# VHH binders against F-box/kelch-repeat protein At4g38940, part 8

Target 1, 370 residues: F-box/kelch-repeat protein At4g38940, of Arabidopsis thaliana (Mouse-ear cress) (q9svj9)
Amino acid sequence: MSSPIIIRAPKKQPPEPPCLISLLPEEIVVDIVARVPRCYYPTLSQVSRRFRSLVASPEIYKRRSFFGCTEQCLYIAISKDQTSDIHWFTLCRKPNGQQFSGTTASDHRLVHIPTLPPMPMHGSYVGIGSNIFVMGGFCNWKITSSVSLIDCRTHTAQTLPNMPKAVAFPVTELIDRKIYVIGGSDTLSPMKSPSRIMMVYDTDTEMWQLRARPDWEAGKKWFSSVVIGGKIYMRTYHNSFVCDPNDTSCDRDEVLHSKEWWSACVIDDVLYYYDVRENCLRAYDPKQRAWGVVKGFEGLLPVACKWSKTVSYTGGKLVLFLQKTEKTEIWCAEIAVERREGGEIWGKVEWCNVVLSGNFHIMDCVAVVL

## First folded at step 1 (VHH)

Design l2 (framework vhh_lunsekimig_d3)
Fold by ESMFold2-Fast, scan of step 1:
Structure l2 (fold): chain B 370 residues (1-370), chain A 122 residues (1-122)
Amino acid sequence: as target 1 above (370 residues)
Amino acid sequence: EVQLVESGGGVVQPGGSLRLSCAASGSIFSINALYWYRQAAGIERELIASITSGGSTNYVDSVKGRFTISRDNSENTMYLQMNSLRAEDTGLYYCARETYSDEFGWSEYDYWGQGTLVTVSS
């Protein structure tokens, strides 16, 4: 027997009330968190360091996939003004069944992601799986060929090899795991024509290919696009085109062009956009080559808006962003659409409220699966 | 029918100052982002400064701290105050305004004037 030194604490630590969740094995906590909607993860990360680590863990996202609990999450590229770099926000919204309860309600919000650095604006933003590719745009008053990859599970960014050519303001679409970057400009000068080169990135081979772009007018720079049935539908200032990405020729669609379908989305092969002048949601069926008006929600959305953006969402829904002409408010609505007997399209507003206040501009919306 | 008219250019010595003006007719500035471009001989036209409808400003690095963009919506006029001028600032200066909202993903400019010439020499 030796004579050990006995060290005593100067005071007794009172017992802390047990947190029942903190007493559970990690596997059970991961199972519980994996079943929680992704929009609550920022709140969970404030509860403890353990929860903060869990919500960013690869294991949690693997378990979400195993349980079939993955969800489409919207990431929104926002600029403070037209010349500033973009900042990333997420749209936090309630599951299906939440109803709009009042004009002052703030049930849903755009939530800033402070861990992501500012990124070039007016580039290409493409969601693939749980990642966002950020390609080109302008940064420090120069058009860039830089590529960044955002991992939406961890909210971290890494640099990838550059594009073959610098470009800003392109049309960008994802078809069959390939990213098509079309048109745009390599200069901020308004006197320059759009790029005559299409750049194609194959996500499987991680290789860029240069192709001749479809033969269409070169003088105008406003482009909007959607993909329907593996074809790119695009609107320039003067014309609307339907292009096969493997063909350099495009067919004009004069009926499609009869409406100013900027910032459109696609649900079940039908193109939707919101007409702020007429305060209605318009739908174009490319098989019928006809425009229709979506019925069933007249008077439920804000009026006197200066712009709109639509983005498609799972379950036959779209998300609509609106900005008031006289206020610095961005409104958001989730609208379920359905085709009824005779081809008539009906909509239901699931919710509608202000999601962001201040001099902010939505530059793009990207969907990822988490 | 919108016209933009630039004025205030001239010949100055290095280290001098000039104030450029851009006046609009047929339009009101309060609703548009506004830009100053510079074109030197043999060089592409470069965006050097901008101001949004909300008053946020941005500058190319070579002019930061020396140039100040401002707007007077009541007079439909935009200004570029240029201090500590250098030989590299020589060029034809153009103003432009945004035609359409960011919903189109590209800015077009309604009209270009003849520009106003700035020459830094002696």
Scores: ipSAE 0.000, ipTM 0.318, lowest interface PAE 12.2, mean pLDDT 77

Design l3 (framework vhh_lunsekimig_d3)
Fold by ESMFold2-Fast, scan of step 1:
Structure l3 (fold): chain B 370 residues (1-370), chain A 122 residues (1-122)
Amino acid sequence: as target 1 above (370 residues)
Amino acid sequence: EVQLVESGGGVVQPGGSLRLSCAASGFTVSSNYLYWYRQAAGIERELIASIYSGGSTNYVDSVKGRFTISRDNSENTMYLQMNSLRAEDTGLYYCARDSYYDSSGYEEFDYWGQGTLVTVSS
């Protein structure tokens, strides 16, 4: 595995400086560190053994929550083109607080987490609080019912009780603290129709329930989905559906289906996806049942891209990943969106740069709160 | 239009060898994730071998060390070299392509060939 990029002294941590911080009671140090942005924690870990232990401690994250200074952090599941192993990376970004220099030396990159084990292909990844649930997929060439929990405070993984059924390629969504796992395949044998079951995990009771799935078109393994207003919006190749997971009926939405809204995200009840063919960010308003184009940033993003993925982010923002057809580079942009008077949606590109180079592919993105 | 055509099946004695071919049209073998599946009587179709766009290969344990998947980009053809064949290897062998999203919108996610029969007799 490649080691993470860390800012440090050339051959060892700095020697013990004459510092009054070492004289402070632990409670005061915890209170101070909890108020520091998460992106500075690697730098703090270089100050002393005490600080290195503290930034890896669950106690610091409880204090951040108490003070209301938690941050949404993105964890990205990535594979190499040459392998089926999936590894975890974080999106590292520094807050914009420097005066204009014209150097464009923004430190935005994907940083590998070497302490986490490889993950199954085509499973489900759901962020809840500071944890990531990893469910199903295929491992060692078999579809699994395994469930793992990643604690993003410590970057450790533990095994949880299995799902009732093994599954890969499902629709997976979180609604009202329940994880819905719908459809997919329970075998690597070719399927003419998706699984007829829905599995529901209640995070409060820690129990799985089996239910009949909502209806949709059979014969397709690949799905895309988002949640808006407690309903699952789902795309197959032939149809787009709006489903209530507590109702067996699903309504078709042919206006929604008129666009190729793969790998979409939701901000303030509006669905967004990036159209790599037309080089534009498209928005679907379910109240109006109409598609629009986000204005305000034409020509600011890379063109001739093969693939895109959007992920919602705190503060009315989305993160957009792009990969060019001619290069192995993964580009990333942070885009702030706002709805203006008259229903127009406007966007602003906060930053855009290459975040990872080499033969890597993004499989999924998960947001956690730290 | 995507097409896959298998050939090379036949009857062989235990311990024998066969090479299966999968001729592709409508796409390039070097750009796609490709699979060999086996369908035996009374059991579901099983994935036995795969090759990624970058050339890395995977095999199920029962065929590892005996079967080799490869491709010839010039002929746009994928192969399965089967050595040390056993009675349990008898079945219909299918090649398949797994689709990935490229913003063009495929009508079918997987395309399957017609199959080629392999019989290993005692």
Scores: ipSAE 0.000, ipTM 0.264, lowest interface PAE 13.3, mean pLDDT 77

Design l4 (framework vhh_lunsekimig_d3)
Fold by ESMFold2-Fast, scan of step 1:
Structure l4 (fold): chain B 370 residues (1-370), chain A 123 residues (1-123)
Amino acid sequence: as target 1 above (370 residues)
Amino acid sequence: EVQLVESGGGVVQPGGSLRLSCAASGFTFSDYALYWYRQAAGIERELIASISSGGDTNYVDSVKGRFTISRDNSENTMYLQMNSLRAEDTGLYYCAKVEYTDFYGDTYEVDYWGQGTLVTVSS
């Protein structure tokens, strides 16, 4: 048998002695748990049914905000070859190395969230606060205008009013609490040109606006985009553009286009992407209009990879996902980047581990604050 | 390439014993939890036993006290010692590598299966 099967495991036997913390008043327990890093929450949920309920309650996350203990958490949309549906995972750290006999076994793993339903592929996924907006995409050969809101505190999803138009393969960016959905297609035909309509959702008013998009070159479904300085930087097969979403102005950037900057992220107004052919992290400074290579970690990352994806992370860091060409392994690394004297950018690999094995594909990565 | 190769199955009388082995390759064995599943004819595969990377073990109630799961990280091999075998233990036994656990630790998705080894308990 080669295909993975989802199987519910028998319920874990509870420990005989009660947890020490269960002797405390509930308000004190909430205060203590709120101050614990979220990476311990999966472990706490295994201690008792009460703790499982507590770590999934909005109350604990309100306490975290009150104490200033919130942290950035990564949620990853993953597809398997056989389903074409998105399943949600989160990047988790194992908190106690002594459970693994003193060897630091891989502390980081992608952990499945089974309470969230499968969702359409090639839609828009945007993190705002503790929530993920899921918009559009295709499922069962239908392109949808459906919108779902994932509450990452409870791992539940709710349906919101639909987008004005169905779309798959769009460019999606968040600027000043507005979600810009640009291009894409309303049909599964690969020969159809991208939509000339831009949809804008104001998260404060909860209203959609339709706008004409600039006269950009018709691109393929593999658009890539980032936001720098309130402008959308976008790559198509033939060109890279710098666009102001508040008017119809856009300029070509041929220096930016000289690299295949797919699945890029931005830290301190610098664009980063990982070049799997040359095994290097590349950086584009839009003020200097120049590409550079990040120094300082040669030989520390896996080679012979077929794709990469970067996402920005708190504290001047990025998270890099890599998939090996000849193995069904997804690697993840956390890299701290800094600008040094002379304008050189240096990186430090904080950790690098296999986080998921099997025929899985990362479709997107979303950051939320919890 | 990830591979799991099982051995040790056979035919035994009720009350007998068998030791199954699972030889693993293509991944860092010591970093992963490993599982034994059983499939009876016409029934979906069920989890029988698990062992974590740190050596913690769990068993389904029907085999607890009769089966013992263990691992040897130096040999990249996992074992299942089966004692006091019953007719209901008849089935294909699969070694499995699980990468997916749910956020709460209760749900598993198997990413790799072995070929299976047949255990028949019959008089």
Scores: ipSAE 0.000, ipTM 0.257, lowest interface PAE 12.7, mean pLDDT 78

Design l5 (framework vhh_lunsekimig_d3)
Fold by ESMFold2-Fast, scan of step 1:
Structure l5 (fold): chain B 370 residues (1-370), chain A 123 residues (1-123)
Amino acid sequence: as target 1 above (370 residues)
Amino acid sequence: EVQLVESGGGVVQPGGSLRLSCAASGSIFSIYDLYWYRQAAGIERELIASITSGGSTNYVDSVKGRFTISRDNSENTMYLQMNSLRAEDTGLYYCAAETYEDLWGSTYEYDYWGQGTLVTVSS
């Protein structure tokens, strides 16, 4: 017995057809769009040419500020397999419209920003307000002193005056509106000792200063750093240090060093990193000088990962990126953390999804306010 | 950035030999672990051979004893000598370069890929 052809429902139309939007005054459309979460802007740009222009307009971002609707947005610097250039992606939530072409396994995705130019490898990235500062790195087989400013409202880049010295792989931290660029190398030899030079950019005066670096164990390589309470916490292969960049005082912390706290972030003066070997989120409290494991989400995150990156996020949250060892998958999770009775830290995974598939590699993650 | 360019692919009879080359731009070649991957149409890339910055080699069982990976740091070039070629060796061959995180003071993995070179084994 033969069966008739199965009739399938047509794909759902966008919620806001272009003809309907054309009937509204621009001022009203701006007010509506300004109140939409920024993570939906890439989706809105696919609805019409008008929306694409609006979401890139400075007017939208002024309106968002006026309405108190600004939010922290993540920009991710990624290299792709055969290009070797760094390209910018932003973390966006895909709206659940229709689930009939298969349930979307991931509601969050990394979306490429094609209007931004490729960036140098192994440079430094710092988010300040709605902008990303891009400094140094490796371009055309040469370490560069170049500085670029990315405006995340318009997705445009401009060249700024160079740093006093070319550098790749420095420790780069933002303290009191000043960018500290410390150590690194002006050659591609991995055996060369880090630079004894510190470069400081004052965001208020827009000037670079060249300073002598404090002797924090000259000749050691630095692999991780965070800022807590105006001090730089650094991990080298041999030691972990707590240093004031304006003082020569530097304390060693052997309890901090007992964990390989790579790609860490800070929330409420607590250092967090994800341990891919033990599959747990670890927290270090500098006041207690003790490591703890964040409880409450055991078994909810992917295992067998080769690296992790944490980024602090608004509201006592962090975003965690994980790369699987034997798959071309980048996973992302948003985790809310809270301190409970007895000093225990508990976490809640708000979502966890594959955000990018393919031979891609995360170089850095930057938070901006939009 | 590191740019990798493969060459040496071609058409060869079963039992024949080919030597693939992977040339790197720049002078930092000696610090990388280097890999050859193979991809047949419609399947994922598979790792077939590796050579570390220290010179240690590893091979998948299907090519062991037939393929030899080597590197010349003075020429910024990696080689794959392919002997006793079989029909199942047909595919696109990619070279890749990866550095250890701890050698560079960075917490990120660094992978660089070439564009691929085609090897066809046919009678």
Scores: ipSAE 0.000, ipTM 0.129, lowest interface PAE 18.2, mean pLDDT 76

Design l6 (framework vhh_lunsekimig_d3)
Fold by ESMFold2-Fast, scan of step 1:
Structure l6 (fold): chain B 370 residues (1-370), chain A 123 residues (1-123)
Amino acid sequence: as target 1 above (370 residues)
Amino acid sequence: EVQLVESGGGVVQPGGSLRLSCAASGFTFSSYDLYWYRQAAGIERELIASIGTAGDTNYVDSVKGRFTISRDNSENTMYLQMNSLRAEDTGLYYCARGDYYDFWSGSEAFDIWGQGTLVTVSS
């Protein structure tokens, strides 16, 4: 069997230097390492077997949390073929001006995580703390109710109790530590209506609840959603809705729908998506009910792209993925956004590089805190 | 059986040319990025050239403009065309495909390597 694998050049392994830090008590070493940025952890693991064990331990990540030294890390669900399972990749960077070698030379790359098994596609993928919940989707051409939990500290997965119902292509959002799974289908039959049931998972009690779903337009599998101000903003092929999950009512937003805001993200209550046809980042302010174009980086991103995905990042930033039309290149850029006087939104491209080459398709992007 | 077999090495004078071949079997050749590595006496293996599934290529600075990597997916074979050879190009050349990048060690783990083919550039 073959897998969607990214190959990189072997790194020279230096001999272990004399390490005075080995004389320190374990608690002190843990405190020091917890304050080091995670991008140095591969380098630290080469110093000794002790450090190799330490950087992969749950203890180090608990200490990082205690000190407030956590970082937001991106994990990406990728499929090689449209009918294959998803495989997990993570966005990695090299410190100190170092670059990844191999097919593309850059300081940022999508790195395959082979210790995680293939998982169902078109399900729900939700990041909570240091974990990713993987729920539903289809596997072996059958829609599943299976639930897996990925621990991003160790890159291990475990199975959890199934969802009450099997579902694929749902709208999935996290609100107040509860995961809402809305709509979707329990069959691949094109003549079946979407589910009229909403499933809610409480991450604190670890229990599922069934509720009546909000009354909204059905009829298409295409759904995109974001959460703003505790409300779910949802796009179908024909319409865009703003729904309150506690009230089950939905209002149409025709101004929001005037743009094809697929794969959007939210920063400070503003919705962002990248328009590949016009080569611009668009922003929707729900308070003003108006679209604007983000200024300040015209001509700095690749053109002739066939799709885009945005993910919100800490510090008023977003990460943008772009796939070239005529090449099997996936580009990634980090963009800082800020609102200026007069309500104009400006952006700055912090970096932009090819992060993955080959016949790969990004299915979803998940942020975790490590 | 998954394997890589190198061929085409030999003795050549400075300024000469050689073409190395790497024949693959037992896996879906078109699905993998592939690599040429060089190992000189007393020095660890270094990446010389790579070719991705999309046909994108990369070269170490010392061989840019002189070496050309290519692949033939129908024949399950990768090539390295070496022109304007120098004494410092002498070494054992390995064909490789990887299994994964080991995040914790910061190194790539290659599960399939060839046995190598020797290139000697001497006057």
Scores: ipSAE 0.000, ipTM 0.209, lowest interface PAE 15.7, mean pLDDT 79

Design l7 (framework vhh_lunsekimig_d3)
Fold by ESMFold2-Fast, scan of step 1:
Structure l7 (fold): chain B 370 residues (1-370), chain A 123 residues (1-123)
Amino acid sequence: as target 1 above (370 residues)
Amino acid sequence: EVQLVESGGGVVQPGGSLRLSCAASGRTFSDYALYWYRQAAGIERELIASITSGGSTNYVDSVKGRFTISRDNSENTMYLQMNSLRAEDTGLYYCTAEIYTEDYFGSTEIDYWGQGTLVTVSS
């Protein structure tokens, strides 16, 4: 049996609650807490039983929405090794940012959520509103059609109706509130061709549909994907494709394929990924069909990394995860990107810190709005 | 370059035993889930047994209680102990490993296959 992932935050001692807090009407306390950044909610839950109940209340999240102070929160699916179940972490970050001047895990960190059950590996994880949909994958060496919903307001999970077919290693993308699950395998045999069907979940009707899969290279199962302009951009080991899920045709893009754009994200219809070998952030413009390098932060990020993942974030920003080759450290940086006159893309590192130490592996990153 | 080499196959009478080995070179396989597949004439390759990096095992129903998969990470070798062999166990046995690239963990899977070792159970 594998032991639970243990993360210890520095905690000196519980603060004594001020008497003044007990004098405030509940409505005023809700208004105040709703305006506090989500990453401070674990700390608030330690102040009193009142705050502990309040930060998990649906009412607080309705109030945040009413005040227009919802924020994009990142949930990270992590395994301790390639065969362990997946556990959920949240990224706690300073909302006003802090200029890079030295890195510590205390500034920003990944925080384990022990109340959520372990998740299947190599399934699909999609954030919609305040929820994460968990679909398929394998657990205890069986490929599953199971679907569960994680409510990120309460950190609870519930079971939903199964997918029409069990699948692992699919291409999964969200377009117009529909989840497209394409390809993948229903068996542990690595020689089996990807599925010829596409499963589509409509989040509004809560119904699964089977559709014809867009035409793309048969026998390839090594995928990375992003959505740009309602089209799915996919990378296999040998080719990159641009597919419209409502049209069965797919076009190859040889210029896109000239870079190994794994674990990419999209901001303003531009594809970004971090090249760990050249230590640079690369950008692909599908309208111009050209690669460029993001300028402005050369030498500011950790080097000698073996793995990277970019995730788009609100306000024209991306979050970059990096794993060191020689250390059991996961680094995280927030980078603001901006297209300037002449089409050059410039970046600014807002912060960069070690966010998790230990032999952990990021499997996926999901954004929710809380 | 990763090489997987199966060995230990041969001709055996029903009720006999064989121990198959799968040796890896070019990379250690301590982090991989490892599999034994069997391919009989005219039949697609089927999963017989699996073992995770942590040592958890699974078997197809037809071999449960008769076959035992094990691994020795220090020798970079995996084994399949086959007892109470039956004519239906005849086939070419392959070992394989599923890995994730170190540069893009979780987003790419690469399969490594050996050339197989033949097991014939004959009267």
Scores: ipSAE 0.000, ipTM 0.288, lowest interface PAE 11.4, mean pLDDT 77

Design l8 (framework vhh_lunsekimig_d3)
Fold by ESMFold2-Fast, scan of step 1:
Structure l8 (fold): chain B 370 residues (1-370), chain A 124 residues (1-124)
Amino acid sequence: as target 1 above (370 residues)
Amino acid sequence: EVQLVESGGGVVQPGGSLRLSCAASGFTFSSYALYWYRQAAGIERELIASITSGGDTNYVDSVKGRFTISRDNSENTMYLQMNSLRAEDTGLYYCAKEGVEYDDWGSYVPFDYWGQGTLVTVSS
């Protein structure tokens, strides 16, 4: 028969029981939390309002630095589609138990930071300590000299004094706590002779200096660059150069140029990039002036990818981003590399997961220490 | 997919004239600046002429007064009129498109779009 069933549910909203940890002095709680890996911080933020406030505070990050418990964190500048501005995302990981039980997209994810403003196109990004410096680029069809500082502890942005000159598409590198901004264009027309001036920002004195630049084609658009041994290695569409920013000399390296080493990174003075056409990680040793292929992980990464980007990571590792040609998926992998007897370089894939789905494009990746 | 196709190259005597054409497809032609590059004695291509979406033109000093860049937005074509040609003008001439573009798959491509090039030889 259709008699009503009366189910008496127990009360589901009792007062939260006192947590024993809430009885500890603040200084002891800060010391404990500072030693906890950041992947547990989302879980801690769900325990209480006190913990939620603590894990977002600058105090916890100062304490982590004091105890030597800092972690390298990746911030990724992403454009949503052809009409969208550049926005910031972070690469986040799950606690160890979830990482080992699953090797899926849920283990690692790119998470949008909605509190940060959109960034200019074709500017430069440099990570220093817990901060990202954003320099130049263009907005409203004008090239800007604007400088912004992003504090990754609080996810806030502030405007800094402008560069001496407006620039887009510069070569930008960090050497000995100084940011070198070289070449690029101060106009939408690339017809001007390359500027013989480079801009150098000293992070200790907070001052800009103008210097003569090395004689190279740094005035052209779309460069890739890395630093090895205090020298800037850069690729234009037609050539690769090795330049000392403190010397006027600039040497061409035709062996380096024989590979399309876009979006490369450096580990232990070796240049790495991922070749999406041949599905391999390539390494260039400037001492040997030879290209090699990294062995040991064949068949473990996605194939049929249309672009790649590598970023150096703590402990002799790199992080590799890949996008598949026929899917709107961004894959990410962490690869440990080592040089073995005989000079061969071997790699191990620590993990590989889909980190973002949708029509998104990675513009740059920045490492900070938190 | 963005495509640029050059034509009009050939062999010409010093003092002669040639007109190069660049037929474009795969983008809104009228909205972008366009460039002519030349690869002569060196490995690196030299920018010789540019034209903005608004029609403003610029030239490298060595061709100023001799070369004229123009565009026809109705035909999606850019031209380079070359007069008073010299032996030093010999080279491969490349058409290029400004800015960043996403390919047919939506990937950010950080390169100028280039044509296949057209060979100009100035000899007696």
Scores: ipSAE 0.000, ipTM 0.161, lowest interface PAE 15.6, mean pLDDT 77

